# VHH binders against o13800: the designs that were tried, part 24

Target 1, 230 residues: o13800
Amino acid sequence: MNQVTQFSGNSANLMLYWILKSYYSRFDRIMWIDTLGTFNPAALPLPCLEKTMLVRSFDAQGLKDAVDELESNLKSSEDQAYALCIDSFSNPIGLLMAQGNISFAHAFMMTLGRKCRILTRKFRLAVYLSTSLVYIKQLHLSKPALGNSWPFCLDHSYILEDQQHNKCLVHCNQSRKDLLGCSQLFLLLKGSFTHEYLTIDFYNGTPVSVSSKLHVSPSLYHSSTLNSPS
Below, E stands for the ipSAE of ESMFold2; O stands for the ipSAE of OpenDDE; V2 stands for 0.75 times the mean of E and O plus 0.25 times the DockQ between their complexes.

## First folded at step 13 (VHH; framework vhh_sonelokimab_d1)

Design j3 (at its last look DockQ between E and O 0.79; V2 from the best seeds 0.71)
Fold by OpenDDE, look of step 13:
Structure j3 (fold): chain B 230 residues (1-230), chain A 123 residues (1-123)
Amino acid sequence: as target 1 above (230 residues)
Amino acid sequence: DVQLVESGGGLVQPGGSLRLSCAASGRTFSSYAVGWFRQAPGKEREFIGAITSRGNTEFYAVSEYGRFTISRDNSKNTLYLQMNSLRPEDTAVYYCAARYGSRPTFYEDYDYWGQGTLVTVSS
């Protein structure tokens, strides 16, 4: 278990800020999608902010629009390294579910997740998603706003536990099948966070490699098959 | 074609607030993503913020986040820019821009532009 000490906030936020604070120099551009209205520019160094494009999304469709814009940017600048942070991915999806559009919400999640994954394979892109529990009125329960098939869209996931005094415990979810906990960080990094010039060890809370640029080798996705629910 | 007309510019003291408006012609305003840019003397035009055609997502330059707020009223064919805590560095001509479709962009590849409105922040 790794402990990360940061400024005040929830665990997911702290992790995202920690990631950017630690690795911003390895990205040419950063897109931060804020779904909660809690973005804090003071938490990041100026050189990081200078690379950051901010998006405030109020619903799932808006989130899609933001990702589409990212895709457009990636296509126009294929040589640039990008980071996408979505804080929180689950929020707009949870809103859809709360409205009774559960099936649509699940489909939307899978589509958007798959798109993000594909983009990380085609471009120099790292994607970091925070999630939290959402209340589903129809089910009278709180659960992660992710379906059983969602893990197939992810390379890595981490369970975040809040601690006192702005500390966060990070647990690596090796299973890639089950989503546990109330706060999670999902990473769409190829392999074990290993890229040609960037490797992140979130378990130990340290960079494994030091490089000025993120590199993701493009891969051809030959399979258009949807992941089957587990 | 869409015509855009900015208004609300003027002289304001540092720390003051100003609200800009952009009125769009026609009946298709809701089919356009819209945004704000500004250009200071001797500087390049820079992105401030933009909003989707439906108003469900906003895009911002990091430097203006929290201080500037973009909004739209499709019933009035109007885009707004609320500027708070204004600084002398905010002195510029502010431009409204429209892009056909739901999605705006951080870049200048918009379809239509207004003539601009001057904002001067000075004591």
Scores: ipSAE 0.810, ipTM 0.934, lowest interface PAE 0.4, mean pLDDT 81
Fold by ESMFold2, look of step 13:
Structure j3 (fold): chain B 230 residues (1-230), chain A 123 residues (1-123)
Amino acid sequence: as target 1 above (230 residues)
Amino acid sequence: DVQLVESGGGLVQPGGSLRLSCAASGRTFSSYAVGWFRQAPGKEREFIGAITSRGNTEFYAVSEYGRFTISRDNSKNTLYLQMNSLRPEDTAVYYCAARYGSRPTFYEDYDYWGQGTLVTVSS
């Protein structure tokens, strides 16, 4: 809560559905921004859907329009708890960058990310967003998209690694709190994530137990630059 | 100033489909975000969905997503609501609304409203 959290990987949207399925009762209102056209209302309980506003965005300006509408809602009802889910954040930003003016696209992205962070501090708001992973050949590693400046807008970042037997490992590669190196294992069952034991509290952004830091993830990117002294 | 006129309402059987239109006049339609609301007998007016002035972003109350779709044609100054799989609880007066600028809202903070068109879903 009151944090900006990123999930990166092919299954990142399933994590967003799991977040809402698990925590919708803690929010009065929910906004889902769908930039891929893939929102699936069957993935969520009816009580969750009844408090959800869907935004279908077809470009980067649509992300801004949705966040501006959210800001207006927050100012009108400061006693309401709100969740914002963005699936995906990286796609429309990537398309904007592909238009050739990288400096403009970068500034647009950073302005929007800073706004989200500020809103989570000023209002009762949790932001969960998805991004793609990119393989960096020179580093032999996969890392979240959007470049080196984007992580400064995040409180937590998780990389999703699909594993054998319909499992997905969610590994924290960046945290402004005590989550760096923590992992959560999910089982994919009938198109949704489930878990046997919860090791990360994704609502509060805290580990559930010390054992959540024991894992094997040799090829994943870790961002130490956000945890270093300024 | 803009004037809005809804049309396309009427009697439809459960499971049927209906397409509502909202024609705008008076000023350039492309300067306005537009949306649909409805009011059933004895109930408060409720948001259905909206679309930005350029048509690049759609907003929906999720309970209506998948059955209802919003679109606009700026060359005809018209907003549309396609309603499928209609149920008796969809019976209501349907209103279109326009808000100056690019961004709609799901609140009733719109500058201009139509008179409404009645949709009745009954066997």
Scores: ipSAE 0.553, ipTM 0.813, lowest interface PAE 1.5, mean pLDDT 85
ESMFold2 (binder alone), look of step 13: mean pLDDT 83; pTM 0.855

Design j4 (at its last look DockQ between E and O 0.81; V2 from the best seeds 0.74)
Fold by OpenDDE, look of step 13:
Structure j4 (fold): chain B 230 residues (1-230), chain A 123 residues (1-123)
Amino acid sequence: as target 1 above (230 residues)
Amino acid sequence: DVQLVESGGGLVQPGGSLRLSCAASGRTFSSYAVGWFRQAPGKEREFIGAITSRGNTEFYAVSEYGRFTISRDNSKNTLYLQMNSLRPEDTAVYYCAARYGSRLMFYEDYDYWGQGTLVTVSS
């Protein structure tokens, strides 16, 4: 992806596009939930777009509705491989927080996160979430949108460090408990990416280092453990 | 039961715009997700877009995203489809549909259908 064809968004957004561009052939269906209004179909190849549903979610409830729709689709097509991209998971949550509904927002995140995780265990589903810091007016600070319990919903997480010219260093969080940084990419599917770090040159649209492959397989793991919202 | 009636179809030149409306009968419009489909001659009916009952989520076929916009006004029991940059390939009968449930992209699952309105894009 060169500068001329680049779209508005942060490094996490670009990472989502890169993931789909790289792995779209492994999926039968793709759902892209756009919470920012910045989706750029030109950033993806035509064969990818042909299997992509675009969803616009305007709030947290809308995001939930979109995921519910995905669940319905998964139930009707259990043998198909799905990818879910949410760009950005943090945006609607941030909106809730900005309205003063912080506890509710956290609870909502955990519920939705757990649902996504469960779906990745029951179905051939990969889930990719971008998130960033959210500004909380009441606290006069920016903080991660995710609570302390959120990491338990994830198989992999990555901190994205922005550089000049849309170059991004992606560091894998080995510990789920350590979520830092301004921009993060979260992978809920087990085995999707297990490498320690990934460097992407978004200007050239090529990875500098990639050490893992996406694996999509359903597992019948019934986890009865509920994560508590933070 | 919900009755749906499409309007706004007609002849338009390539590059032109058209706004379709779907008027729903009854008082339960706000309880239904609604969507737009189209069917060209000799082709299968295809999904364009849908919107949830609350209007806070929109679903699109990616091929139409950016050119077509779906919206609803629950106070008027009306669904809209704004179509911009129309192409000859967009020539089809456009249908409004309503569903009380999920799977908004699958026409087989919709509960109610309009009669359709013809859109012809030609120079």
Scores: ipSAE 0.762, ipTM 0.908, lowest interface PAE 0.4, mean pLDDT 79
Fold by ESMFold2, look of step 13:
Structure j4 (fold): chain B 230 residues (1-230), chain A 123 residues (1-123)
Amino acid sequence: as target 1 above (230 residues)
Amino acid sequence: DVQLVESGGGLVQPGGSLRLSCAASGRTFSSYAVGWFRQAPGKEREFIGAITSRGNTEFYAVSEYGRFTISRDNSKNTLYLQMNSLRPEDTAVYYCAARYGSRLMFYEDYDYWGQGTLVTVSS
């Protein structure tokens, strides 16, 4: 709550659905920004959908339009708790960068990210967003997209790694609280994330009172070891 | 200043489809964000969806998403609502509305309204 949280990876949208399935009763209103055209209302309970507004846009201006709409709603309803989910944040920014004016695209991204962070401090707002991973050849690692400045807009960042036996490890690579290096294991069941026990409180951005036992090293994400045959 | 006129309402069987149109007269339709609302007897006007003046961003009440699609054609000064898989609870007067700027979910903030078109979903 009152935080900007990023999930990076191919399964990041499943994490956003899991967040809402787990915590929708704690929010009065929800905004879902769908920049990929992939929003699946069947993934959410009806009571969650009834408090959700869907924003559909594929460009960076659409992200700004949606955040401006959210800001207007927050100002008129300051006593209400909001969740904002963005799936994905990286796609429309990447398209803007591809148009050739990288300096403008970077400034646009940082302005929008700072606005989201300011809104989480000013109002009762939680922001959860998804980004893609990019492979860094020199490091033999995948890292969240959007470059080195983007993390300054985030309170928490998690990298998702799909594992064998329908598992996904969610590893915290950045936290303004004591989550750095913490992990949550999810099981993929019928296209949804579930868990046996929770190690991270994704609403508060804190470890669960039971210990955080699933720490991973960067070497476990090395593409040559994790994705190599045999 | 813009005048809005809805059309395309009528009687339809459950499971059927209708396409509503909202024709704008007056200048500068492309300067407005536009939306669809509906009002069943005895209820407040209910937000269905809206689209920005540029046409690049759509907002939906999720309960209607998938069955209802909003679109606009600025060259014809027309807003559309495609309604599929209609149910008896969709029976209402459907209104189009226009305004400048953001805050598109609240009917109190819209400046211009059509007279409405009745949609009745009944066997």
Scores: ipSAE 0.678, ipTM 0.849, lowest interface PAE 1.0, mean pLDDT 85
ESMFold2 (binder alone), look of step 13: mean pLDDT 78; pTM 0.804

Design j5 (at its last look DockQ between E and O 0.78; V2 from the best seeds 0.67)
Fold by ESMFold2, look of step 13:
Structure j5 (fold): chain B 230 residues (1-230), chain A 123 residues (1-123)
Amino acid sequence: as target 1 above (230 residues)
Amino acid sequence: DVQLVESGGGLVQPGGSLRLSCAASGRTFSSYAVGWFRQAPGKEREFIGAITSRGNTEFYAVSEYGRFTISRDNSKNTLYLQMNSLRPEDTAVYYCAARYGSRPLFYEDYDYWGQGTLVTVSS
């Protein structure tokens, strides 16, 4: 909560659906910004959809317009908790960069990212966004898109690493809290992420411990898989 | 001032489709964000969707499950609502609304409203 969290990789949208399935009861309102045209309402429970505003935005200005509308809603409803999901953040920014003025596109991106960070500090807002990975040949590694300045706008960053046997490892490569190097294993079952044990509290942005109370929807976890001490 | 006139309502079978139109006259339509609302008998008016003045961003209450699509044609000063997979609970008076500026509101605080067009979904 009160944080900007990034998920990077081909399956990053599944993390966004998992976040909402797990935590929608913690939020009074949800905005989902779909920049790819791929939003699937069947992936979310009806009670989650009933508090969700879908925004279909196909360029960088449209993404900014959606965030500005969220700001207006936040100002008029200061007691309410909001979630913002952006799938994907990198696509409209990448298209703007491809139009030729990379300096302008970079400044636009950073201004928007700083806006999101400011809003999470000023209001009860959690921001979850997806970005693509970029392969860096000289390093033989993939890293999140959007360059070296973008991470300054983030509280947490996770890289999704697809693995064998329908597994996906979500690894924290950046954290404002004590999550750097932490990982969460997800299983892909029937097109959705699930887990056996939760190691990261993605709502609070903290490691899971025996003495900590975990804020998570009970419907997503069986008792034998929960690490939610009380 | 802007005058708004809805059309395209009527009786349709469940599972059917309708396209509503909202013709605008008066001031420059392209200076307005526009939206669709509906009101069923005995219920409060509810937001359906809205579109920015440039048409580059669409907003939807997801309760419509992707069945409804809003669009605008600024050269014809017209706002559209395409409704698919209609159900009896979609029966309502449908209103278009306009607000000066680029961004819509999701509230009834629009500057101009049409008179409404009735959509009835019944077999």
Scores: ipSAE 0.508, ipTM 0.788, lowest interface PAE 1.6, mean pLDDT 83
Fold by OpenDDE, look of step 13:
Structure j5 (fold): chain B 230 residues (1-230), chain A 123 residues (1-123)
Amino acid sequence: as target 1 above (230 residues)
Amino acid sequence: DVQLVESGGGLVQPGGSLRLSCAASGRTFSSYAVGWFRQAPGKEREFIGAITSRGNTEFYAVSEYGRFTISRDNSKNTLYLQMNSLRPEDTAVYYCAARYGSRPLFYEDYDYWGQGTLVTVSS
């Protein structure tokens, strides 16, 4: 991704855009849930946009409603391949936490995460989530919005390292040897996790390793099997 | 039953703005997800946007995002569509639709429809 096409979004945004730009042809429909109001249609090719429904969610319940709507669509069109992008999954949760509803927020996240996972197993659905650190006033600290159990709901997770000029390196936190079918990709800011198997240079729009690129590419033509999280 | 009545349509110049309203009958407006559609002459009806019953989530056709904004006022039983930077291609009859439940649909499977209001964008 060159500087001309870049926008003022965070690194997680860039990852989501890169994913769709790279793999939009594999999907019949795309739902983009924008929780930040930063969606940039100029970052995606026209054929991708034509498949994309944009959702603006203003709170956690709204996010749930959007996912429920997706579920309804999946049920009505089981043969279609779907992609769900949530930018950012953490934002509505952060809002709940800021209001003092920390336990509820965690429960909500786990419930929604589980739902997404189930959907990826039942339907031709790939889910891509971005997340960031959230400030919790009561604790006077910034931390990942998701608890330690969240990675078990994911097929892949990645750490984003920000550089100058919106350049971003993404490192895989976890990977699977043979990831076929529907998958969940979770993007984390640096400091949330530490692993290095997959690295993507978003400035150049290329992965550092060819093999790593295959690991992030969902194959929606195969039946999804319930695999235990690694 | 819910009756929907659109208003605010008319003639506007390219680059102009227009705000459409949809008034719903009854006292149960807050129980309905509502949305906007449009149909141009010789074209199929297309989805513009929708909003949940609570107003906490909005759905948009990506082509209209940024130019069109949907909102609702449950106290007034009214749905709005703010249209900015209008283009001749936006010329169409605009329809309001309602579906019982919290969530809107992206397609035409709505329970109630208005009669539509004509928007003409021309120099």
Scores: ipSAE 0.747, ipTM 0.897, lowest interface PAE 0.4, mean pLDDT 78
ESMFold2 (binder alone), look of step 13: mean pLDDT 81; pTM 0.840

Design j6 (at its last look DockQ between E and O 0.71; V2 from the best seeds 0.68)
Fold by ESMFold2, look of step 13:
Structure j6 (fold): chain B 230 residues (1-230), chain A 123 residues (1-123)
Amino acid sequence: as target 1 above (230 residues)
Amino acid sequence: DVQLVESGGGLVQPGGSLRLSCAASGRTFSSYAVGWFRQAPGKEREFIGAITSRGNTEYYALSEYGRFTISRDNSKNTLYLQMNSLRPEDTAVYYCAARYGSRLTFYEDYDYWGQGTLVTVSS
């Protein structure tokens, strides 16, 4: 809670469902911003849906307007815990960049990201968002979209790494809590740290089980992780 | 000013459907965001859904998602609420509302209201 967390990869939005399925009881209200038209209400329990506001938005301005709406809600109910899920953050920003004014799109993106971070510091708000990956052939790696400045808006970033049998390893590629290079999901909803590998089983696009290992030492794993240069 | 008039309410059996309409007159309808709210006896007005002036963004209280759909037709200056799979707890007065600006989910932020249309679900 109180942090901005990114998940990147082909099925990164399914981590958002997993988080809500696992932790919806900790939040009083939830906003889900669906920028792709792919939201699946069957992936969540009914009690979770009953506290969720769905925003269907297909452009960057609608994304900003939804965050402004959330800010208004937070100001009127400071004692309530909120979750904001954005699936995906990268799509509407990418479309804005494709319209030719990349400098404007970048400034828009950074202003919105900074606002999300400020809101998580000021209110009881957790922000979870999904982004796409870009494969860099020359470096033999995939990295999150949106360039090198975007990570300054994030507290944690995780990459989904495909495994055998339709599983994904959730690998931490950025953390402001000294977790860089660890394959673990950092959740502070109750003030706890968890050091574990996460392997997520998906059923028809819905997480159905999570297998975790005890942990991987941050220092050892960090040496095998490459940071994104672009 | 904009004036809003709801229609389409009435008696319906559980499992039935109704389509509510909200006709707008006066100032340019396309410059307003519009929403649907309802109020059951003894309860606060509750948000159902809203749609921006351009129609590019829709908001839904997800407890009703999959049963209720909001839409607008700016050429007819009309807002719609399609309600399916109705239940007795959906019995309420349904209101359409309009505002200029971006804050759409709280009833106290709306400037213009219709008189309401009663929907009763019973068998």
Scores: ipSAE 0.584, ipTM 0.801, lowest interface PAE 1.1, mean pLDDT 76
Fold by OpenDDE, look of step 13:
Structure j6 (fold): chain B 230 residues (1-230), chain A 123 residues (1-123)
Amino acid sequence: as target 1 above (230 residues)
Amino acid sequence: DVQLVESGGGLVQPGGSLRLSCAASGRTFSSYAVGWFRQAPGKEREFIGAITSRGNTEYYALSEYGRFTISRDNSKNTLYLQMNSLRPEDTAVYYCAARYGSRLTFYEDYDYWGQGTLVTVSS
């Protein structure tokens, strides 16, 4: 992978592109939810594009609708492997927060996160989420949109450290308790697809360590307990 | 019941542009998600794009993204498809469809269909 221009405000989207470029052949269907309006199809190979549905979501409800659409597709094609990319998960949530609906935004985010997790347990689905800081006018600060309970929805997380000229270091965050920052990639893979040993040199576009095989282990996790929003 | 009528089809040269319209009857257009499909001779009907009733979400077959843009005007009960950089492969009958529900990417789920409008891209 050569140096790629950033299409959004952070490097997380580039990671998403890299993931799809690298792994698109492992999926039968791909859904890309674009919340930023910065999707660049030229960044992906044609065979990837041919099996990709692009969704443009302009608000949180739109994001929910898109995930519901995915669920419907999964139900109709249970044997197909799906990938979901959301660029950025935090953007619609940030919009809600900016409107003063902070508690609702957190609850919404947790609900949607849990839904995604459940879907990865029920179906052959990999979910890749990018996040960024969101500005909250009422607090006059930028903060991560994700609450403290969000890590419980995740299987893997990566922190992106931006450097000069879109150079980015990506390292796996092994602790679920310490998921803070402006540039994060979250993966919901365990139980469907596994990337347990994935580490990426983002700048060079090469995996440092990758389990090359996607293992599909659909398990029905019937957890009725919702994580409380923080 | 909703009636849909497509218009704007015709003959266009490669590289050209065309804007299709779909006019919906009744007063309930804003309650429906609407989408565009096309069917070329001897091929299956394929999804192009759809937009929710509120217009807050758009779906696209990614292969056509960038060239095709979907939009709606609820005040006019009209759905649009802007097609740019047209290719001979885009030759097809284009259909407008409306759905009261979810799963907007499959033609089987749509409740109402237009008669279609023919688009021919040829030099």
Scores: ipSAE 0.766, ipTM 0.916, lowest interface PAE 0.4, mean pLDDT 80
ESMFold2 (binder alone), look of step 13: mean pLDDT 79; pTM 0.820

## First folded at step 15 (VHH; framework vhh_sonelokimab_d1)

Design q1 (at its last look DockQ between E and O 0.28; V2 from the best seeds 0.00; counts 0 for: pae E 2.1 > 2, unsure alone 64.1 < 65)
Fold by ESMFold2, look of step 15:
Structure q1 (fold): chain B 230 residues (1-230), chain A 123 residues (1-123)
Amino acid sequence: as target 1 above (230 residues)
Amino acid sequence: DVQLVESGGGLVQPGGSLRLSCAASGRTFSSYAVGWFRQAPGKEREFIGAITSRGNTEFYAVSEYGRFTISRDNSKNTLYLQMNSLRPEDTAVYYCAARYGSRLFFYEDYDYWGQGTLVTVSS
């Protein structure tokens, strides 16, 4: 909450759906900005969808216009909790950059990112956005798109690494809190992310220690019993 | 210099459907972004949805579960609003509006307005 969080990778939209499925009861209103035309209403529970506002946009101006409209809603209802999901942020910005005026596109991106961050500080707003990965041949690695200045607009950044056997590792590569280097493993089952244990609290942006979550019934605590021969 | 005329309003029972049309006449409908607004008695004019002049961006405020769908047909100079699963709180006068340029979510930024069509959702 009150933070801008990025998910980068091919499965980033599944993470956005998982966020909303997990936390929609904590938000009064949700805005989903779909820049790819891939929004799937069946991926969300009906109560979640009923509080979701949809924007379908394939350009950067439409993305800005949606954020400006959200600001108006936040000002008129300051006590309400909002979530903003953007899937994807990188596509319309990348198209704007490809038009040849990279300085304009960069300024547009940074102005919009700073706006999102300011709004999360002024209002009860959580922003979750997706970006693509870009392979950097000189470094032999993939990193989030949008260049070196973009991370200054983010509180947390995660890279999604698809793995064999329908696993996805979500690794924090940037955090303004104690999440740097933390990871969450998801399993892809029937087109949705699931998990055995939660290691990251994506709502608060904090780590969760698995070792401190063990609870056993006191009547079953028995450390020295040898009741059956081996 | 563009004129807008809404049609398709009327009385509908809860759970019903209604398709509103907004016919544009005058110059160059395809140059304008176009939107739907509604105003219930005693309430502010409320943004429902808009579509850019190119048709590449659709905006839906307060839409839920895909009940409302905005579309445009530039060959017919017409904007549509399909409304499904209607509820009594959808009762309002529905307006179409047009503007040139950006900033699509605020009613005071729209330059051309239709006269409105009344939609009543009641048993």
Scores: ipSAE 0.283, ipTM 0.529, lowest interface PAE 2.1, mean pLDDT 83
Fold by OpenDDE, look of step 15:
Structure q1 (fold): chain B 230 residues (1-230), chain A 123 residues (1-123)
Amino acid sequence: as target 1 above (230 residues)
Amino acid sequence: DVQLVESGGGLVQPGGSLRLSCAASGRTFSSYAVGWFRQAPGKEREFIGAITSRGNTEFYAVSEYGRFTISRDNSKNTLYLQMNSLRPEDTAVYYCAARYGSRLFFYEDYDYWGQGTLVTVSS
């Protein structure tokens, strides 16, 4: 069995699986881009898998190629609904940064993020992004990978600033400081489908099971609302 | 023009493994995405997987993910398909194909095809 069949139990990853298990019937096609090598098809029902294209990307260019492939398959017809899951968005970018290409990595983040956004505007496409986890030894805390970069690379098209997703409850803090101690970041782009009972929670250093909660943690909700447009 | 020649097919027992190879002619192999398809008797040709020209992205039919692995060696102009835990339902003619561009999941969009190699999984 290939190493890529391993299941990761992190919060962001679990959220992706939960979304597909819950809402796969709303999509005609699903693309899962695995940058971690941890995709587990056994975690998804067969009807979901039958409409899922699995992609294994090994670097940033590979991630771009995967998104380009998706774009080439998207139809302008409003009758086709698509989902894109990237697990994780941060991993290929982190690799670039580790190689010393920080400026390029940031530019890449912005460009690819923008492309995904544009696609959600042009097509009936939902885009779900997860991040990797980074451990800060000095603080004995974890944070989403690239947390310090996201606020600078993300625009206002993400769900935290999108009024069209009123049915989605998001527990997310986008600031550098506020992401400290959180688990992994989950991102939903503008244009994504509405999920009636979707709650995205961040917990301090502990993976949690995905549940369909209708409540938001007051502290996290407050942080999120501060960044929401009036 | 690119010529593709599959090899490595044969008879294998259930649970066995097999590695297929596809040798490409010419010097432009590295410019093409390449993929594997299979066709069983009386069935439609189905996508197994593909790999981009650079080899840094792989695409799979989810049903085969983890059991089949695609790889390429551009220095040898060769595409590989590692098949593990083979089942009788894997019995088919396996084809390699090359595509200059995107849309790698659709056999209709591929530019070049091999003649195929027969894989028979039987006890």
Scores: ipSAE 0.770, ipTM 0.910, lowest interface PAE 0.4, mean pLDDT 78
ESMFold2 (binder alone), look of step 15: mean pLDDT 77; pTM 0.799

